# Miniprotein binders against q8h113, part 7

Target 1, 357 residues: q8h113
Amino acid sequence: MVIYHRKVVFTYVRAKRFYHFLNIEMVTDFKSLLPVIDISPLLAKCDDFDMAEDAGVVEVVGKLDRACRDVGFFYVIGHGISDDLINKVKEMTHQFFELPYEEKLKIKITPTAGYRGYQRIGVNFTSGKQDMHEAIDCYREFKQGKHGDIGKVLEGPNQWPGNPQEYKDLMEKYIKLCTDLSRNILRGISLALGGSPYEFEGKMLRDPFWVMRIIGYPGVNQENVIGCGAHTDYGLLTLINQDDDKTALQVKNVDGDWIPAIPIPGSFICNIGDMLTILSNGVYQSTLHKVINNSPKYRVCVAFFYETNFEAEVEPLDIFKEKHPRKETSQVAKRVVYGQHLINKVLTTFANLVENS

## First folded at step 21 (miniprotein)

Design M1
Fold by ESMFold2, fold request of step 27:
Structure M1 (fold): chain B 357 residues (1-357), chain A 85 residues (1-85)
Amino acid sequence: as target 1 above (357 residues)
Amino acid sequence: SEKVEVEIESDDPFLLEWAVLYIKKLAERYGAEVKVKKKDGKVEVTVKGLSPEVAEKIAEMVKEMAKLLGLKVKIEIDGKEYPLS
């Protein structure tokens, strides 16, 4: 594993040559595997003023840098979220999706519900191809008026399943833990990019929006069925909590090959998104991934998306432009307004949902 | 209680260590003890303290992982070879 074989190399080749050596090794080592990162040393120090100097943190930061420069996907272990809670989230999601269709429709997505709620199998499309999954879309709730006219269409509470009865309370607890975990991982990523721990906690990033997609993939008895077509994630960081007993997620490596993301029990699969690509000045690049179902068993995936502030105008952070200058082109630098993009996507998705219902 | 023994053979040390980590995390899920014995090009992982149902589940999950990675493995439950096809 790269974790073990990098430990001695990291301590001895910390200078410029270390980065060159790591880039070569990481590309070669990740042709068929995703890296596994134990972040417990990072979490132990993530609130400490001197975390950047801690030897354990330095080791984790090196692993994050290697993973994010290469494949952009990694397993997270030592994350401190109990296995019981991770499994309960999936168990209760299984129970909801097992309900009759008419019961699931009680929380269907509507404009009145703030575009939150249940989507039936077959209404989602990726690159013009139908995705064979059903889902519940959830978004961070916010006070009426907080995000002006642009945010108005997304105002209102999430539509949580009432069956199982404890679903809402459990998921809200889980979301708080995922938000804190994501923030702490991003402190490590900030250090990996050569910044302070808090570069992703500045004015436009300190009050992160989040998205949660609670996804059910029906069992299939046929050939490779597209559960979710190839895409990149839009935000900063995604935490994937999925059923462990079948592999369906595939990730495109730097050589252009699809590799399996075999679930490791007790871990999250974690990946970087498009906003992180922009913020890092292109040093870290979001990664194409898809879900291909070959199993007769129903499969659940709960995806948590850690985003920027809703109103963020996202462009490369100055510190990362300084630390990682790129050769300029005549093309305009990427700058996006997160909330506007989110709303446009929500409205487009809903229009397609209605058209294909 | 039953045990699962997995012998993994590979010339790729990164693949070998990744597979060992997978089995360790799987064992941790079920509160099982794990012992690892390393040899040149081979590793034997022993998972102990399992119910028959969990032992079979672990063996099947290891079989699937090995298949996806193209790993050469031998799996036994209480000394009896677990079929790989």
Scores: ipSAE 0.715, ipTM 0.903, lowest interface PAE 1.1, mean pLDDT 85
Fold by OpenDDE base, look of step 23:
Structure M1 (fold): chain B 357 residues (1-357), chain A 85 residues (1-85)
Amino acid sequence: as target 1 above (357 residues)
Amino acid sequence: SEKVEVEIESDDPFLLEWAVLYIKKLAERYGAEVKVKKKDGKVEVTVKGLSPEVAEKIAEMVKEMAKLLGLKVKIEIDGKEYPLS
């Protein structure tokens, strides 16, 4: 009777190997489903200096490492945002999109509004194809001249719906909670990459930018209507809050197949963006995804994009170059100014708004 | 108050765990009580304390989930079979 006293000396490196050995069977699972990660153990320790040594944190970090390597998408549960708030955001979003077109036009997106506000159906294009959605585009507000001539294109307040009146205050509260959640998930991802919890909280993230798209997908009576064309997200981390009763988001797995991102009530879908791919020295690649409108019912989605600082010159972090050396640094090592990349995307996506203004 | 009973059969323990989690999160969304019985390759999930409208909505959402995942399920509302076709 060999009593294996497994002194689990969880050195972080041994935990990774041990989880890899136990979860050889789970590699097949990410072909058909996105992983679900309870992050509550990570959040419970997010302000502890020794959080990396906590057994619950080590487990969450191991799940994040696998999800970011294998699929770049995962569900987040145990995130601490109330279900009432999450649902109220979707309910008010439905109420806005149900308004008469003339009421939605009171917050119409314009270049003079810093490309903030309501975008009608048929104006958004992904890879030269028209998307079947309407949206409210929001960005972090900043003082005039804060981001120089580059930032000037996005200067202005967010255009919130005036009906219901509480919409602005609710969304500002939601943005704050999504910002805090995104920061804490990135602490777990930083550990997963073999850094400190704070590798992302350096100079490039002292003042993180954010984008939010409040998206409405009209009901369709046809199959395979493209709600949003296939793309990768360009930021660090995306938090998706969607209607619970309609599966429309599709994610491309490692085999190149499209898997359904079935909504789980009270969860976020989380994915990584192109900036995190660069910062990670290409260890975690952003995943191609699309939306297919496949329901006769109207569907809403609120996508929160957690970004670098607006002026951030995004390159692979030194710690991740050391931990994860690559021979072909040339493709991943493209220095990208985040704010310039964002503006180029805005101007390209909304080129048709400039011609019709 | 109505009950929804779901029987799930799969040789994939991950699919079973995911489907059970999905039904638990549905029940939480509506403030319902959940009971789970596990056997090898089979799970029985009972959701209780539902309105008729919520019971039908949960049954439809479980049906759609099972269709998307290729899961073998049986769904009952108050002991009446919910049609999968």
Scores: ipSAE 0.783, ipTM 0.926, lowest interface PAE 0.6, mean pLDDT 87

## First folded at step 23 (miniprotein)

Design U3
Fold by ESMFold2, last read:
Structure U3 (fold): chain B 357 residues (1-357), chain A 85 residues (1-85)
Amino acid sequence: as target 1 above (357 residues)
Amino acid sequence: SEKVEVEIESDDPFLLEWAVLYIKKLAERYGAEVKVKKKDGKVEVTVKGLSPEVAEKIAEMVKEMAKILGLKVKIEIDGKEYPLS
């Protein structure tokens, strides 16, 4: 969205606005860097009935549109979550992963635990390649029976570490903040696509599921160790909170080159997923990314995945089909249900765990 | 307390703004004061109020950011040049 780009007439106020937009739009070239978006103007107005007309919101929306049409990754600053909280999440996660293996196994993934809990190093595979990381898998908790037969295997509480003792309370506060932040970012993305602010809060989207992967990458003494193989995320939006003293995340740009995602202190790295690609009628494309470890230091990454409703049958939203029609048509034999995709992934991951235990 | 001075040179204003933001966010973590002086194609960033350990850490992290981005930088701690090799 290029507002005012073609206007060359300047008044004092228009000249200041046009110069600002021109510099921003002309500078957002994602060949070597990911864009940084200060979303504080969006957050200040995100509950306002006329947020779409606010000049600050319009500016943020333009930046979101350019980022999502191009690389699909961006840094988020001005998000209102304190740096102290962001760091405490990582510090407590470091403390847990530093525990003896037997202590981490107290919260080991089992079918009885709803496939929630600790995964040891080396049991995850991406595209047939072993991922050199360990993790805690957490999912939104829900009442027994809420998601029928499909959701039954994932019922039950998350297995939070008891050491550090404060971990559960910290993470539950953090999850609430990430959920609210993601919803507000999606309001900006909805505007960027030409919809109302609330297109991603419709019937099958307003009770979002979430996934959290709390990931530890062991330090390595060789180069180019795969911490996580190349993939796209399958939900709507991902918020990444990672250690910021080494760069390991790489993102594929539109030219097919891998861009290093240098951690910016106090920011989230944010990206779009496969369900957003579908919902946007293909206007925004989810982005390949990977983690390549080159450091002897242990790294922590806490990834929060904002999803659709568990039972959502995902298809392009009508408003985006009208606003962004595709030239090609496709036959769809059956709609894809988000929860079924998630459960298939969960069961596949656990089967690999059993084979490698 | 010590200071870190960073001079960043680039013809790409996007890269300059990005690098300045990186240093600001890094300094904010340690509660340090930041001053920015802008020139055509060049930016000078001063971070003040640092312990010697934090000053060295900031300088090293800026060095690594610049290396990844291919940016030309000069880094000084209390007026003495920080090695880039």
Scores: ipSAE 0.704, ipTM 0.901, lowest interface PAE 1.1, mean pLDDT 85
Fold by ESMFold2, fold request of step 27:
Structure U3 (fold): chain B 357 residues (1-357), chain A 85 residues (1-85)
Amino acid sequence: as target 1 above (357 residues)
Amino acid sequence: SEKVEVEIESDDPFLLEWAVLYIKKLAERYGAEVKVKKKDGKVEVTVKGLSPEVAEKIAEMVKEMAKILGLKVKIEIDGKEYPLS
């Protein structure tokens, strides 16, 4: 039995073409699969003043709107970042995590290092549950004093692996490309919400902070090992670059079912975060997701988080309140200060790391 | 060079399109040629220009994708059936 809640239902299929339309509508609700979006038409026009009227952009924007209104997760193809670079990022990360423990500890996370660096397996917790992974925590670097006393905690350079020697330069190139890609995707999302392309590049958003977690999941010979507990992402947009030979990421759909996010070679998995939920006036909602390991293979995942400005006071944007008025009182009307929340999260994570070490 | 042939059967045209896209992205990674033939409820995807190791890798990845999706497939490498168990 098929139940349609927000679509017109026809009682009779009069032509093969008409029946195909009905079937296509059912699968586009993303009950068991994440949508795949080729954003190359968007990228081809994202700097043009008339991008909103381009037919290719309009089509991509429609797909972004449907994905973000429902599951909040989608694959991105046609993104222009070379497969060689995407794979090299993971290859070099594999090489680092294969090093002896003592070598990895040379860049361990400390307060003096600005809470940047290596975390050993099993010391990270998500929603009070232990995560079976190791990681390198990286944050956008900024000039000393730029973010006042609040930002002082996170001052200093990232601690990049020295082995492989090319690691830092590769990752800095990759971060720039991910930043540009995220900004361009957000132009499409802004259009999908009915705004100008640049609503997520305004005064409090045009100097975005970023976070990167470089994650290694040890191989297991058991089922359902928690690699990363269920959570939503805090920022605007996440780009996930993961090993593609095993499926471990699971995403919660609107029916409450966990669906697998099968890695598509050469793609990013992209999802929206809590700040986008607030900025969109609740039209798009961030999505619960987790990593469940059941493979004997070591897996790498490099997650790039595109955020607001560090000092942003985040509230629904006026244009989206106008375009998508709320029918009842919502918690998305609350004002949130991004940098303070980030620092609280960083300090809490480190305290848990020390307590469990 | 070797080839992998995948016959995919589903009443869900979106699932067929998704699976075909997955195989195309796999082929793209290895610089392989892809030919797609569509019939009612079935799609035949041929991936050509593969080394023996890559052909087996692609077959295994397609097998895993099909298992996760509950998708009915038949996989052959150079005309010989690839086991799904």
Scores: ipSAE 0.739, ipTM 0.911, lowest interface PAE 0.9, mean pLDDT 85
Fold by ESMFold2, look of step 26:
Structure U3 (fold): chain B 357 residues (1-357), chain A 85 residues (1-85)
Amino acid sequence: as target 1 above (357 residues)
Amino acid sequence: SEKVEVEIESDDPFLLEWAVLYIKKLAERYGAEVKVKKKDGKVEVTVKGLSPEVAEKIAEMVKEMAKILGLKVKIEIDGKEYPLS
């Protein structure tokens, strides 16, 4: 005899256990490869009130759960964003970075610009080591005063390139699509954690902040040049749109080995961040990754970071504390104010940029 | 139009599936047609409808993917072996 305390929760958990028991795909070793997940069944049902019952959704959720528990990185295909748009984003980014430095510096990062804009090659450091890239830093725009004194440093519009002329319109369309895609993936992740689809759309999460780094890695004539040092991402979910013709991204697997993340054309590489680690009560952990450049070719990477609300006080969600109680007796719950931490990181990054100028 | 043929050998069925998916996505990028045939102990992927420039690019990208993954592959463009070294 089986006793059900919460019908919906037990039904989902039983279906998930049944899927894992059957294990119709033998994708259990993430030591050499990152998983590839066709999310089209999730997207087809993600707005339906009963999406959790759909067999296609259940299958995608199982794959998301395995990927997030084991490696924290995965490709998504079947995401519905056109290949033409994905490529045009990279093509226009190439065009901007090909401009003379004097033209790129017209949109340089300044405090007056809300710490938004272009940063030249060699001014970024990760863990004390120089990163060989250039970038445009973009943040969600918000009305003056909305986030009080803490948010004041990021007030102002993004500094979009005027050349190519269509750049701003293209990127704003792209940001909207990435925001919608990230929300839908997070509905799948919420189900994977044993919650409702909407646990990442609650009061502190439904008006997400976002960050976008538009990154150029110059070609190199040496091996193993650090394009971006090892780090974890801070937010919830990252979507990576990168050039397909060279592999430079490396991800640390469960054995502590660095494995290559070979770009799959038409896909996004996705990874979870530190805020998702906190919100999931440690069930899903963000993963170290780095960019090592060995190519003489210039390579672009457009990284979209889906975050919490700016004002969010981030702590484990009650539902996930209930579903996944902590095993360790000494682990302390983190209470982090997202916007405050973001501002500290922005100011530190700028101070380092000025110091290295 | 030209074609690229890739034979892939591996004891790891998920590595084979991953590699086939990679080639399919690469072909989709260029609007090419793909046929997959499984033979004893290997997989053959044929990409058709390519310009000479795209065929060479696809062959080079498959070569690089195979090198990174340590895959045993044979690549041909219109029946001519594409060099792996």
Scores: ipSAE 0.690, ipTM 0.898, lowest interface PAE 1.2, mean pLDDT 85
Fold by ESMFold2, fold request of step 27:
Structure U3 (fold): chain B 357 residues (1-357), chain A 85 residues (1-85)
Amino acid sequence: as target 1 above (357 residues)
Amino acid sequence: SEKVEVEIESDDPFLLEWAVLYIKKLAERYGAEVKVKKKDGKVEVTVKGLSPEVAEKIAEMVKEMAKILGLKVKIEIDGKEYPLS
């Protein structure tokens, strides 16, 4: 067995250096598997003023710390969002993508629609490679003028499918639940980094922007079709709700191996993004991942991205600089303006979409 | 109602626990009852109360999980071996 042989070989090689052995044992625990974290103890106490002292919370926080220091990906169970809702979101998305092309184009992405809406198969590129998927791009809605000139191009309502008719109401409920879940997970992550529960709810973080990509991957008759090229996520935290009867998501572990992220029914796959890397002063690293399609079956993935405030100038938080001082300077310390980056990405994506339409 | 029986063999206890959890979550999605028997690097997981369609779907999903992980499994639906090819 390749997995067994690789683990046994690395364990024996590293055991002769006890300090390095302990480090390797932690890494080898995630070589072929992503960790599964039951966060129900965290959720039970996340609104309590003394949550940090709860034994159940402490246990979850330890698991979050291990996962985020290593692979940066984990399954979340015990999250309190009903399986019926999670599945209905995917079922309605399947129904929309099965509509005739001209029906989907009724909500196509345009500048007038705030760059929100449907994009056809094959117009997205990641690192110069064509992504074989179609999608609906959705963004947090905000009042006209709220984000000044830079935010103006993204103003306006999301273009929700009218078929199924209930799509908008269901997705808006789902987004609120994902926002609340992400915030509560980030309270656990804040504790894991040694902060108060609320370090990710400060002035530039307490009114988070969000992005949702509603993605359809056409069935394929070939092996290794690129559904989405290798990338890291930009924000703080991503919640992935995907069809669970085929595995297409792959995650790069600390050894540089691609490991499959087998969907676990009723779970979210959760991963950290580039803004969390910066805010944590580099303690947690965002993780390369890709989607490789090998199935004749159409596959849906609804990705929710929990971000910073739109205008946030993102830099390491003072408390994490103090608790986790860096030994070597890195591009991680660079100041980043979230909203400017988002708008540049949106405009670049649309220009490429028009060129390839 | 039908049942799916999965015998899993691994000398990696974390892989074994992960696979058992995966099957438990499948069973939970369909409201099915799960029984787990553990013995020296082997685990037998029984999922009961299934329609024929759901039993086949669970067996196929377990087959795919095992293939991806390189995990040695034996799958039966109502005592009949489910092909791994």
Scores: ipSAE 0.687, ipTM 0.896, lowest interface PAE 1.2, mean pLDDT 85

